VHH binders against Uncharacterized protein MJ0119. Designs and how they scored, part 23

Target 1, 224 residues: Uncharacterized protein MJ0119, of Methanocaldococcus jannaschii (q57583)
Amino acid sequence: MDSWNMKGSKMVDVNEITKYLPGFNCGACGYKRCDLFAEALLNKDVKLEDCPFLLRERFKENYEKLKEILKIKGKIKKEEKYIGVIDGYEADFLLKPLPNECSCRETLLIMDKKELKVGDYIRYRPLGCPIPHFAKIIDEYHGFYIIHVVGPSHRITGEKIEYKDVGIAIVVAFEGIVEGKVPEVGKTVKFIPKHCMMQKVHSGVVVQVEGKRVYIEGIDLKVF
Key: E = the ipSAE of ESMFold2; O = the ipSAE of OpenDDE; V2 = 0.75 times the mean of E and O plus 0.25 times the DockQ between their complexes.

## First folded at step 14 (VHH; framework vhh_8cml_1)

Design t52 (from t50 with G101A; at its last look DockQ between E and O 0.02; V2 from the best seeds 0.00; counts 0 for: pae O 11.8 > 2, placed apart)
Fold by OpenDDE, look of step 14:
Structure t52 (fold): chain B 224 residues (1-224), chain A 123 residues (1-123)
Amino acid sequence: as target 1 above (224 residues)
Amino acid sequence: EVQLVESGGGLVQPGGSLRLSCAASGFTFSSYAMGWFRQAPGQEREFVALISRSGGYTDYADSVKGRFTISRDNAKNTVYLQMNSLKPEDTGVYFCAAREATWYYSPREYDYWGQGTQVTVSS
């Protein structure tokens, strides 16, 4: 079967699936566009349930149609295991950044605030982590700071950035996209943040789920 | 044996163009997303571009966006990097990499690597 027919067939399949998707391109499923989500569906990287809108009554017919299509055209995916590099523990899932973001979102409690504001760059050591981190503050609410990790391990622009050293900070939450089985709200989970330099298994409680987007609180580097 | 072999590097003047190729073997090429990375002397390896398994999704580093284009031919087990409007800061060893997962930008997330090809942009 000529390579051209396979590309054509796959493209047709993606387009067909995309027609039945909500078309919002909202990123809740972890993909910035529905056509990308469609491709992921064909590869069995994601499930229909990972789109929160497909689960709504207005998209019920679309959901059923997609189920039929995917039964016919879906590829067999091998089960993936997520293993911490340093600790060797198995995590429930990998936590990836939101679409177009450089890292998972971390919420920090910072004691030494040194006139911090949104947009500042900080150097900190998470409580329980032996490695200093470099981050950008992207938001602030009620005294908590939401950050992206921008340190040497991810997307470092050769730019000389001045970091404010804030010492020890407590990570109180993670937000990101689940790779793997999506947990239920209220569940205690083990996860590996994708941007974690040590690829260490973290623990926490899922407090919010929207598609594959999760918010996890009660963060601990100790594994139960 | 898994192999990624880069080619197409060389010396070019600022504003010039190069097309890199990476030939893959020893694994199911169409099942892997592909990426390009580069490393300048004394610097860390940095992300340049990625392409999904089907080629339907691409992404680029901000520094190369609008100038570089990644593409692939699954029938030939090859990924390409078209580099236009080259700058001296684009100088470095360019590496091809393969990944099983769909959304990885870090070098650590890639499973297989080529040996690299030298790109030098100089007047």
Scores: ipSAE 0.006, ipTM 0.216, lowest interface PAE 11.8, mean pLDDT 85
Fold by ESMFold2, look of step 14:
Structure t52 (fold): chain B 224 residues (1-224), chain A 123 residues (1-123)
Amino acid sequence: as target 1 above (224 residues)
Amino acid sequence: EVQLVESGGGLVQPGGSLRLSCAASGFTFSSYAMGWFRQAPGQEREFVALISRSGGYTDYADSVKGRFTISRDNAKNTVYLQMNSLKPEDTGVYFCAAREATWYYSPREYDYWGQGTQVTVSS
């Protein structure tokens, strides 16, 4: 019955880092306690040199030990598997929305002759996906439309929103934040967009990476 | 050289209104999404409002929705922030920011910044 009181690798990792910190809880690094700084080191939110005392001669051995520990632990990442619910294929990563955005950005090729503008709400069926999507156009670029996937908001909130039905649209790109192993530009990747109702593995080619932000083109719903 | 110049700040009583302007030069204004951010003393810059390059998409921080309106005039290279029903919590330096092509909520995504204009809401 003691299964709730489990030791995780994160708790052990924090304690191992904290052991070698000065322990002054002085706040000079921006964190009120050294164990909070240790957690931030593991999350890669700070660097060792943000603690000014680790740079002193007294703590030289601690600093070198922490460098070695963080190199190994930063290099050893528990591989999280991302399995598509519908098709059972493994993806390389999950694609999350950009900060404070409601979905990953999709770029659509819409061949419908309807007049469309930024700010319009549309209903479309992605080529290769049987599920109708509802979206808001947030930009247009060289004849493509960039959208946020939204729900049928009028059914949930009671707002009166007119959705223009554009029929089948081709999803030509995704943009979002990688959760998982960050890919290199030029690599063919398999990914699951967070907003995907079917949780289906997508594939494409990474054309831009900035930190964890990626832009993926050549979208195919069939896993290779 | 790119330049963003804010104006229209000042001291206002609670419940009052201000209209901020941001005049842009040194880039093709209609190709840029614009944002307004604010910073209280000792705090990080926080998102206030954004507008797409065409003006067709806008969004606001929850704390200002219904009170603030962002707009732009691409012929005048100017973005505006109409601030109504001002509260002491709205006090801070207001910055306009520009990003090529599309908007983002995060200040880290914006390439160009103005010098800021002070808004003070107090009785």
Scores: ipSAE 0.185, ipTM 0.616, lowest interface PAE 5.7, mean pLDDT 80
ESMFold2 (binder alone), look of step 14: mean pLDDT 89; pTM 0.899

Design t53 (from t50 with A33V; at its last look DockQ between E and O 0.17; V2 from the best seeds 0.00; counts 0 for: pae O 5.7 > 2, placed apart)
Fold by ESMFold2, look of step 14:
Structure t53 (fold): chain B 224 residues (1-224), chain A 123 residues (1-123)
Amino acid sequence: as target 1 above (224 residues)
Amino acid sequence: EVQLVESGGGLVQPGGSLRLSCAASGFTFSSYVMGWFRQAPGQEREFVALISRSGGYTDYADSVKGRFTISRDNAKNTVYLQMNSLKPEDTGVYFCAAREGTWYYSPREYDYWGQGTQVTVSS
């Protein structure tokens, strides 16, 4: 709501569009920054689908809001392949959160001595990922911590949350719901967790399957 | 023999309070996650609250958050549900459930169940 006229008509500017774009400035759409893509959208030089991230479930609400703001009618094309955005590798499936959970479950190895307990919020960098993550510890098992990936408090609750900085942590397991072909126990798989900000392909070994629920260990953030 | 026994249900006016208890026996209580679920007539069991093995993590259904509090006493092998500001929508049979290992929201993941205690909130 950057502009109005005497009759109350709303005008859209590039800053309003940019707020609903993913903000990665990754260049995948052909523009080196997302604000440049936003200007191209206003000029009708590109389509929303030219940003590959807007087709992901993570950005479904952003996409719908952008359609409203830009007054776009009709359906978008859904992406049919599971391609890592950053690395370009193909995965066997996407891994979604368990029902009513905010992220896939991850199991972390945190080797530094810390006074950590279930319920704590942590800031960490996954070994092999350059992006700091924020998480809530939801369970523990013999020195391993099971977590949900979360965001900063003002985007989640409006409440300030004190995050314990634990440095680098190793992601040793994922648990979630398969979108795609369900793998067999014992198979080495490639997958993309839907909560992954980089949409990076992960690999690991499937150790449990129940319907579409899988538990994957031996996590490598680099595809083999 | 594993046994979960709920108590503390009853009839209460809207806005009132109840405290449910679930006494456990036949397993190592401190190695189990405990949960409360409820079932209205003709409906499936729904998640109400859960508490981790140590008691360090709790969570609640959105419909009861801020009104209900789950707690556990591992020395007494008992889990509790304090229910405040009760509404007619809270009416149902409340079940205590237990699972070894980590917690889940889905009732299908829980191994042991009590027979339930009736909670009725009516004017």
Scores: ipSAE 0.251, ipTM 0.647, lowest interface PAE 4.4, mean pLDDT 81
Fold by OpenDDE, look of step 14:
Structure t53 (fold): chain B 224 residues (1-224), chain A 123 residues (1-123)
Amino acid sequence: as target 1 above (224 residues)
Amino acid sequence: EVQLVESGGGLVQPGGSLRLSCAASGFTFSSYVMGWFRQAPGQEREFVALISRSGGYTDYADSVKGRFTISRDNAKNTVYLQMNSLKPEDTGVYFCAAREGTWYYSPREYDYWGQGTQVTVSS
């Protein structure tokens, strides 16, 4: 009997919170829908500040109302530590994929462009990484390729995918959703891409922040 | 002058289909991510769909996934939105938008906007 009443109460609370959210369903907070963000707020998985729009003057009243609502509903979860598996270093945050994407977005500089087009699958070794990667090109911009890491699961599943071997590629940027404390623009950060096979700590400079979404450039696989 | 001109809107019954077009001019179309947004009466503008520069990557709002399809023709400087299985909840003004930089789903970050086309789904 007790499990049904908890779900009903939670739904009512989600709806109430959702009314005060921007309603853009923009994904900047890491959720495609504001109602999902509302649920995450109730679960204390996210903070109000993770919505960039709530911090704007237009939504100031909504922000204050939401603060009041959430204060009544309990204690913020303890900060989790993010530790690289292969290197044992502590990262500032975990970088997760954008909503409904299979990996973080990597921007690659590829020297051997062998008739590459968007939609192609490529095999490459990132400069500084000892492991070959398997990716799908999802976009091209000013000679850079934006990719999703999609492999090497095909080696297990037996899926016949034709990969173009492009050799060594330079990772120039990462884009994703921050799990943890959101950094400021201009900050040098250590992060772990969620899709990283080695769960290695990466470093870079934050060049753009929108809610929990970050764009990181100057990527280095070394950590000093 | 940059222009985005939407067309193809109208009145349709529930379960019906519409195809929206957005003709772009005044900028290098192939260098821009294109998106569709919509605004219902009394509601905020919301994301509907986006398509990458070459058309190789698309994404949709959950509410329209499986029903709507975004496509583009860079030779014609046009982006399309095929809308199937329309519902009353799909009623609103639909806007075409363009973004040059790295894209995500925020409507306010697009560089150029059309004037919009009205879509009404009603029995």
Scores: ipSAE 0.019, ipTM 0.380, lowest interface PAE 5.7, mean pLDDT 84
ESMFold2 (binder alone), look of step 14: mean pLDDT 88; pTM 0.890

Design t54 (from t50 with E100K; at its last look DockQ between E and O 0.27; V2 from the best seeds 0.00; counts 0 for: pae E 13.9 > 2)
Fold by ESMFold2, look of step 14:
Structure t54 (fold): chain B 224 residues (1-224), chain A 123 residues (1-123)
Amino acid sequence: as target 1 above (224 residues)
Amino acid sequence: EVQLVESGGGLVQPGGSLRLSCAASGFTFSSYAMGWFRQAPGQEREFVALISRSGGYTDYADSVKGRFTISRDNAKNTVYLQMNSLKPEDTGVYFCAARKGTWYYSPREYDYWGQGTQVTVSS
């Protein structure tokens, strides 16, 4: 779509650059996620060649497109509609991962947790979502597990990771960075987590806000 | 009043050992992930070790893996760094840091810092 018609000036944001990056979130460029590398490209803190995969023949067309895009001076665009792909609902904001993290943090209630420890890789189905998720446990707190969702690069590369299948888990909280209007504590909000495979609108109650960083509880994946 | 007080630094010969302690007060210690960072003259603070709130997860900088061990005692509100097989490259000021919730590798994510304790590895 032609962005010139929407704003009257050409705007290049992180999402447009990220579209042409390989998307492996591998860290080889010094950033854990490709969207962080894209932001660094806009800030001229890194070169395209710092992503070693862009130098491979497979990504030659992507590399050339990124060179053209980065010659355009742009502002970070604001005010963007956040529509869930599956459900069609409009969300209040997008929830992004914390800085230097590979996904939003989810807090899980797992029924059979006696064999689980921090550092474990798990496979689970969130209650209310038909799609199995893969995650790494990064912390635990009074019987809850804090996790990062594992990115697609592990599945693409054929890397062998042993996942503990924990069945159904309840997602009781999300933590991340708001892209959009920052809500007040106590508000019921609708949001789309950046890592959501179905791009489904979630709802919950904001419990804590620090700048753009929010902690949301009372999660409902069925926003009807 | 939040305080982190490091102790246990000093002068040690190469191959020696030191145990750093960081006593915490003024916050619910078990709700915080802890980290150790170090800074040599003219350099940025660098990650050394981290430990999750419960102590169930730890990680280390590659340069110290197998030689350093982080641990915590939530009943005593204290985090420790056992440093074995010390090298001159380990010389620097060691800082204890706390962050509410989960751990991070980046020092800028930490909420509270100690004043540091000097570790010098020299003949």
Scores: ipSAE 0.000, ipTM 0.234, lowest interface PAE 13.9, mean pLDDT 78
Fold by OpenDDE, look of step 14:
Structure t54 (fold): chain B 224 residues (1-224), chain A 123 residues (1-123)
Amino acid sequence: as target 1 above (224 residues)
Amino acid sequence: EVQLVESGGGLVQPGGSLRLSCAASGFTFSSYAMGWFRQAPGQEREFVALISRSGGYTDYADSVKGRFTISRDNAKNTVYLQMNSLKPEDTGVYFCAARKGTWYYSPREYDYWGQGTQVTVSS
């Protein structure tokens, strides 16, 4: 009897919260839909401030109303720690892919550009990383390449993908969704990219924040 | 003035094909990623397809994968959407959108929008 009542009450709560959300389903909060964000709010996986639109003047009343609702219904969740696997360091947050993307976006400086074009698959070793990476170029600007990490699953699946070996590349930026406390612009942060095969703690400077979406530059695999 | 003008919409039977075009003006077209979005009556605008500035990268909504193809001609300042094997569920207003720089899936990231063109798939 008790399990049915909990699902029903949770559903009603999600719907109530969703009514006060912007309803844009923009993904800036890390969720594809506002109703999913509402669920996350109830679970205390996210904060109201993780929706950039709720912080705007036009949604001020909605923000206040949601704050009241969540005070009444929200369970206190323990703060999760993010620990690097190979280094044992504590990160400030986990960096997840943007909605519907397979990895965080990395911006690369590639020295051996050969005849690279957007859409190409590349094999590279990030400077400071001991393992080769496999990626797809999703864009290029001013000599920088934006990539998704897509491998090395092809080694398992047997998919025949032609990778251009570009040797050592420098990772200059990350873009993704924060899991954890959202940092402020200008802050030096430690983070773990979700797609990192070693789950290593990375460092950088936050240069842009929109909701839970962050852009981090000055990337270093060294942490001190 | 920035303009995006969609064309090629119409009424087709299930299984039919349409080719949408979006002519851009008033901005440097090659500097913008392009996307197609659609909106059915009473529904939210949804992602359909995107293409990078150079045209080297494309992606699609799962519902249209294998049926739709996005392409662009930067010399003509035009983006296209070839729609094959159309279904009644594809009915809606189709919008062309432009974003400066890199593409995103979220419609909120796009800078410019067309007026839309109606696509109706019905027997």
Scores: ipSAE 0.875, ipTM 0.951, lowest interface PAE 0.5, mean pLDDT 89
ESMFold2 (binder alone), look of step 14: mean pLDDT 89; pTM 0.901

Design t55 (from t50 with Y110F; at its last look DockQ between E and O 0.10; V2 from the best seeds 0.00; counts 0 for: pae E 16.0 > 2, placed apart)
Fold by ESMFold2, look of step 14:
Structure t55 (fold): chain B 224 residues (1-224), chain A 123 residues (1-123)
Amino acid sequence: as target 1 above (224 residues)
Amino acid sequence: EVQLVESGGGLVQPGGSLRLSCAASGFTFSSYAMGWFRQAPGQEREFVALISRSGGYTDYADSVKGRFTISRDNAKNTVYLQMNSLKPEDTGVYFCAAREGTWYYSPREFDYWGQGTQVTVSS
């Protein structure tokens, strides 16, 4: 029921961590401010070593104090391989749905303008994917539609759902939770969305990171 | 000095309407997403509604969809919650909150909170 995005933020003692961070707000760790990195440390979404300045001799005492505060047990992450089933390409990570959501969020550009609203069910074919998708519109923004992929429920469950056929749509963004190494903002990444029926490697540019939650644009559904 | 000041709460009968306002000062209002949360006695604070910094995106708790509308006026540094078809379960203290960001669907701890306004729906 509860998630960190549904209830607003939990009360966390981020201030104690923030005072030992370098305070440069430089973005090198993937967060635009050090207090955001502190929150990510509390949520165990990142490691202290993701801040490159904490590894410098100047910040040795800060680093040791933060280790004590966070009670971080030093485990070396093993590099995991994420291989697309259809294409055989290596991805940087899997992209999972947000908590309590049935799929990653996709942002669609729907070329054939129709009367669409939040809550509508649609049938579409992503440009570059041969598989028709069935989705529910969960939000809209300046002609873009944010959706959950829901499958053809009317054929499986016997539910009476009327799907609006919107034809071809362009997937312009994905949003979800990283399973694997969390990427930096601005990085071109390869990923496999968990809901992808073909388990193909996708690519895009990371636009926003908050802990393990990422927003990826510039989507290419073709294999590399 | 950051301030979020809610107003418009009160006692209303079931099926009635209220319009909450939250006046903001002390920060660049147009750079912040705004939200409404509510808290009934003895319960955790729960999400009600969210509006993006431009007003282009909104989100609602399932329990209020179709009944509540969030809006904002960046020229007046004010966010609103229009509450229609009120039910006894809507009773609680309503807080406005501000969250820095231009990012899509990446919630984080809200930076600033108001002190709340009481809404009571009684038959």
Scores: ipSAE 0.000, ipTM 0.140, lowest interface PAE 16.0, mean pLDDT 76
Fold by OpenDDE, look of step 14:
Structure t55 (fold): chain B 224 residues (1-224), chain A 123 residues (1-123)
Amino acid sequence: as target 1 above (224 residues)
Amino acid sequence: EVQLVESGGGLVQPGGSLRLSCAASGFTFSSYAMGWFRQAPGQEREFVALISRSGGYTDYADSVKGRFTISRDNAKNTVYLQMNSLKPEDTGVYFCAAREGTWYYSPREFDYWGQGTQVTVSS
């Protein structure tokens, strides 16, 4: 009996919150749909400020209403620390994939391009990382390749994928959703990409922020 | 001048199909990711589909996944949206959009927009 009432009340609460959200379903907050963001708000997984549109003048009234609603219904979540597994360093935040994506987006500088095309699968070792990576090229821009890390699951599943070995590649950027405190543009940050096999703390400079979505450049595996 | 011109909209019965086209001019088409958005009456503009610069990566809204297919022809400076198994809830104005940046989903992150084409799904 208690589980149905909790689900019902939660649904009603989610719907109520969703009505005040922008409704763009844009993913900037880290959720593909506003109703999912609403649920996250109720769970205190996210803040209202993580929706960039709620901060706009057009949605000011909605923002205030949501504040009132959340003061009444929000559960207090404990602050989580993000610790690198291999290095033991504390990161500022965890970087998660964009909604409905399998990994954070990495931008690569590849020297041995071997007639690479979008859609190709590549094997590479990031500069500074001792582990080979398997990725799919999802875009190309000005000679840089944007990739998703997709492997090495194929080694387990037996999927026959032809990977082009491109050798050492330089990771020049990460893009994803922040779990934790959203940084400001221009800030040097330490972060852990969720898909990182070593869960190693990375460093870089935040160059773009939209809600919880960030673009980080100047990537380094050295953390001081 | 940058232009995006949508075509192919119209009235269709539920379960029917439409193919939208968007002809682009005034910018280097192959340097831009393309997307489709839609706006139903009284609702906000919502994401429908996107395609990367070279067309090797696509993504869809959950509501249209499996029914809609986005494609592009860079030689023709055109992006397409094949819409199958149309539903009444698919009714709205469909907009073509172009983006140079790295953001995929947020409407505000797209640089150029078409005027839109009306799609009406009704029995």
Scores: ipSAE 0.018, ipTM 0.388, lowest interface PAE 6.0, mean pLDDT 84
ESMFold2 (binder alone), look of step 14: mean pLDDT 84; pTM 0.853

## First folded at step 16 (VHH; framework vhh_8cml_1)

Design t56 (from t46 with G101N; at its last look DockQ between E and O 0.04; V2 from the best seeds 0.00; counts 0 for: pae E 14.6 > 2, placed apart)
Fold by OpenDDE, look of step 16:
Structure t56 (fold): chain B 224 residues (1-224), chain A 123 residues (1-123)
Amino acid sequence: as target 1 above (224 residues)
Amino acid sequence: EVQLVESGGGLVQPGGSLRLSCAASGFTFSSYAMGWFRQAPGQEREFVALISRSGGYTDYSDSAKGRFTISRDNAKNTVYLQMNSLKPEDTGVYFCAARENTWYYSPREYDYWGQGTQVTVSS
């Protein structure tokens, strides 16, 4: 009886908060929908200030109302520790995909001489990772490829996608949304990419931050 | 319809100052990083400055560093370029541009462009 009432109460709370949000579903806060942002507010994963529209004069009343509501309903989330599954190390945060994306963005250095283009699917093994990855190239920049990991198994709709095997690739950067405390630029961090099959703790340096969105370079799978 | 409208250009003497403005409409301004570019006659369009969505991050070309300041007012859907200590080499058409991706290493080009405003630095 208790589990149903808790889910119901949480849903009601999310809906109530969502009513006072801008409702643009613009993703500026790092969430694709305002209801998801509302949920994050309740979980104290985000702040009202992470929505740029709530800071506007036209939403001032809404901001104040939300502030009051969150004072009352804000569940003190126990500081959830992010622990790597394989290594048992503690990460600073979880890195989630950007809104409407299937995985975090990885920037790869690929040494294979095969002709690659945006839209191609590749098979690769990241340097330092024992597991082969399948990915879609979503962008290219100065010889680097930006990819989405699509898994070991084509979770994509039943179409036989041809993969180009490119061998070992070096992961040079991650981009995504922080779940947890947002780091400062220049900081060395430990993080777990949400799409990591091993849920292993990664390390790197934060080179850019915008809201909850971060860009991390100097990627290493070694954590000390 | 997406619009970027630049203003504030004009003729100034060397050492003078100008403040450019770019008014944006037709898109969610706060979701976009903004940039300024310039194009001199017979030259390629070149990067001048960029500012992140929140304004917390800025970057400048080497020529602009120390002289130019980019800022934005998201409430007004406007990005600014304060240009000080202007030089004849700064002469050109200045363009405002918007991009969804805020990263300076993004391979994505700017999504929207203004028509430009003429800046002329001459004695």
Scores: ipSAE 0.022, ipTM 0.301, lowest interface PAE 6.7, mean pLDDT 83
Fold by ESMFold2, look of step 16:
Structure t56 (fold): chain B 224 residues (1-224), chain A 123 residues (1-123)
Amino acid sequence: as target 1 above (224 residues)
Amino acid sequence: EVQLVESGGGLVQPGGSLRLSCAASGFTFSSYAMGWFRQAPGQEREFVALISRSGGYTDYSDSAKGRFTISRDNAKNTVYLQMNSLKPEDTGVYFCAARENTWYYSPREYDYWGQGTQVTVSS
């Protein structure tokens, strides 16, 4: 009985788990990205409760859904479709972080100019997204700021990080690695950034491609 | 009392192989992720490889990827590092380290450390 169930168990892939994780990529669980934590959950290397944000009221439904999904024994499988959790729309691909980075790179236009520099930690609300974000500035370019989304890990890990509150910012570009069919330059695409806490479909225009690495501008966070 | 004891180091010619072992005692080994770090004289300890509690997730430094393989045997409380295609740049003291979580690449984040075993690759 036990042998049959193990041999015939349905496979659950990393993308299915990642959809319901908070997506902060904060490192509080010991994994620098939430998709790595999802893989560890499938491999039974961690427990679901090792993500402290899943224990919060906001994520109660996600936590219960993940408990049900994780009762299914299986190994990682390949998922062919990319469906947004919030809106149900199909995306053309997932956008992963660059190798060894904690999130896709986002380029921000900060509406309320501040004295900011590379290395600063900021708190902002993307125009069109109800979720405040926590980020580290990794570069500056002609008045734009390139950031990694880092989540509010200071509240869980005990690390003392001062975040500058910059208010509303416009996300003008994403940069990352395509999981799926690589688009051509000039194409309007729909994509889901893996760090997106709402797993919402985004759209934009591809302006640069190098292998699977893409740079997307003209970002629209609205539902499509 | 927690102990991590490395063994298997030695002198080897370029292109050779060594297998390092790290025997653990004094804690529940299967509850810990394990890492290998190395230190050349006058340098900081640097990450080499890590393995999750179950062995289901591994990661390597760029210099180790493709040449080194980390593994573990939870029944024997031992973690291993198989080192192939050794180069003079691999010379140093190799340390095993333990932590409850696999995400950390910095030596500052590891709770327990071994004494180290010398690996010397002659040019």
Scores: ipSAE 0.000, ipTM 0.274, lowest interface PAE 14.6, mean pLDDT 78
ESMFold2 (binder alone), look of step 16: mean pLDDT 89; pTM 0.903

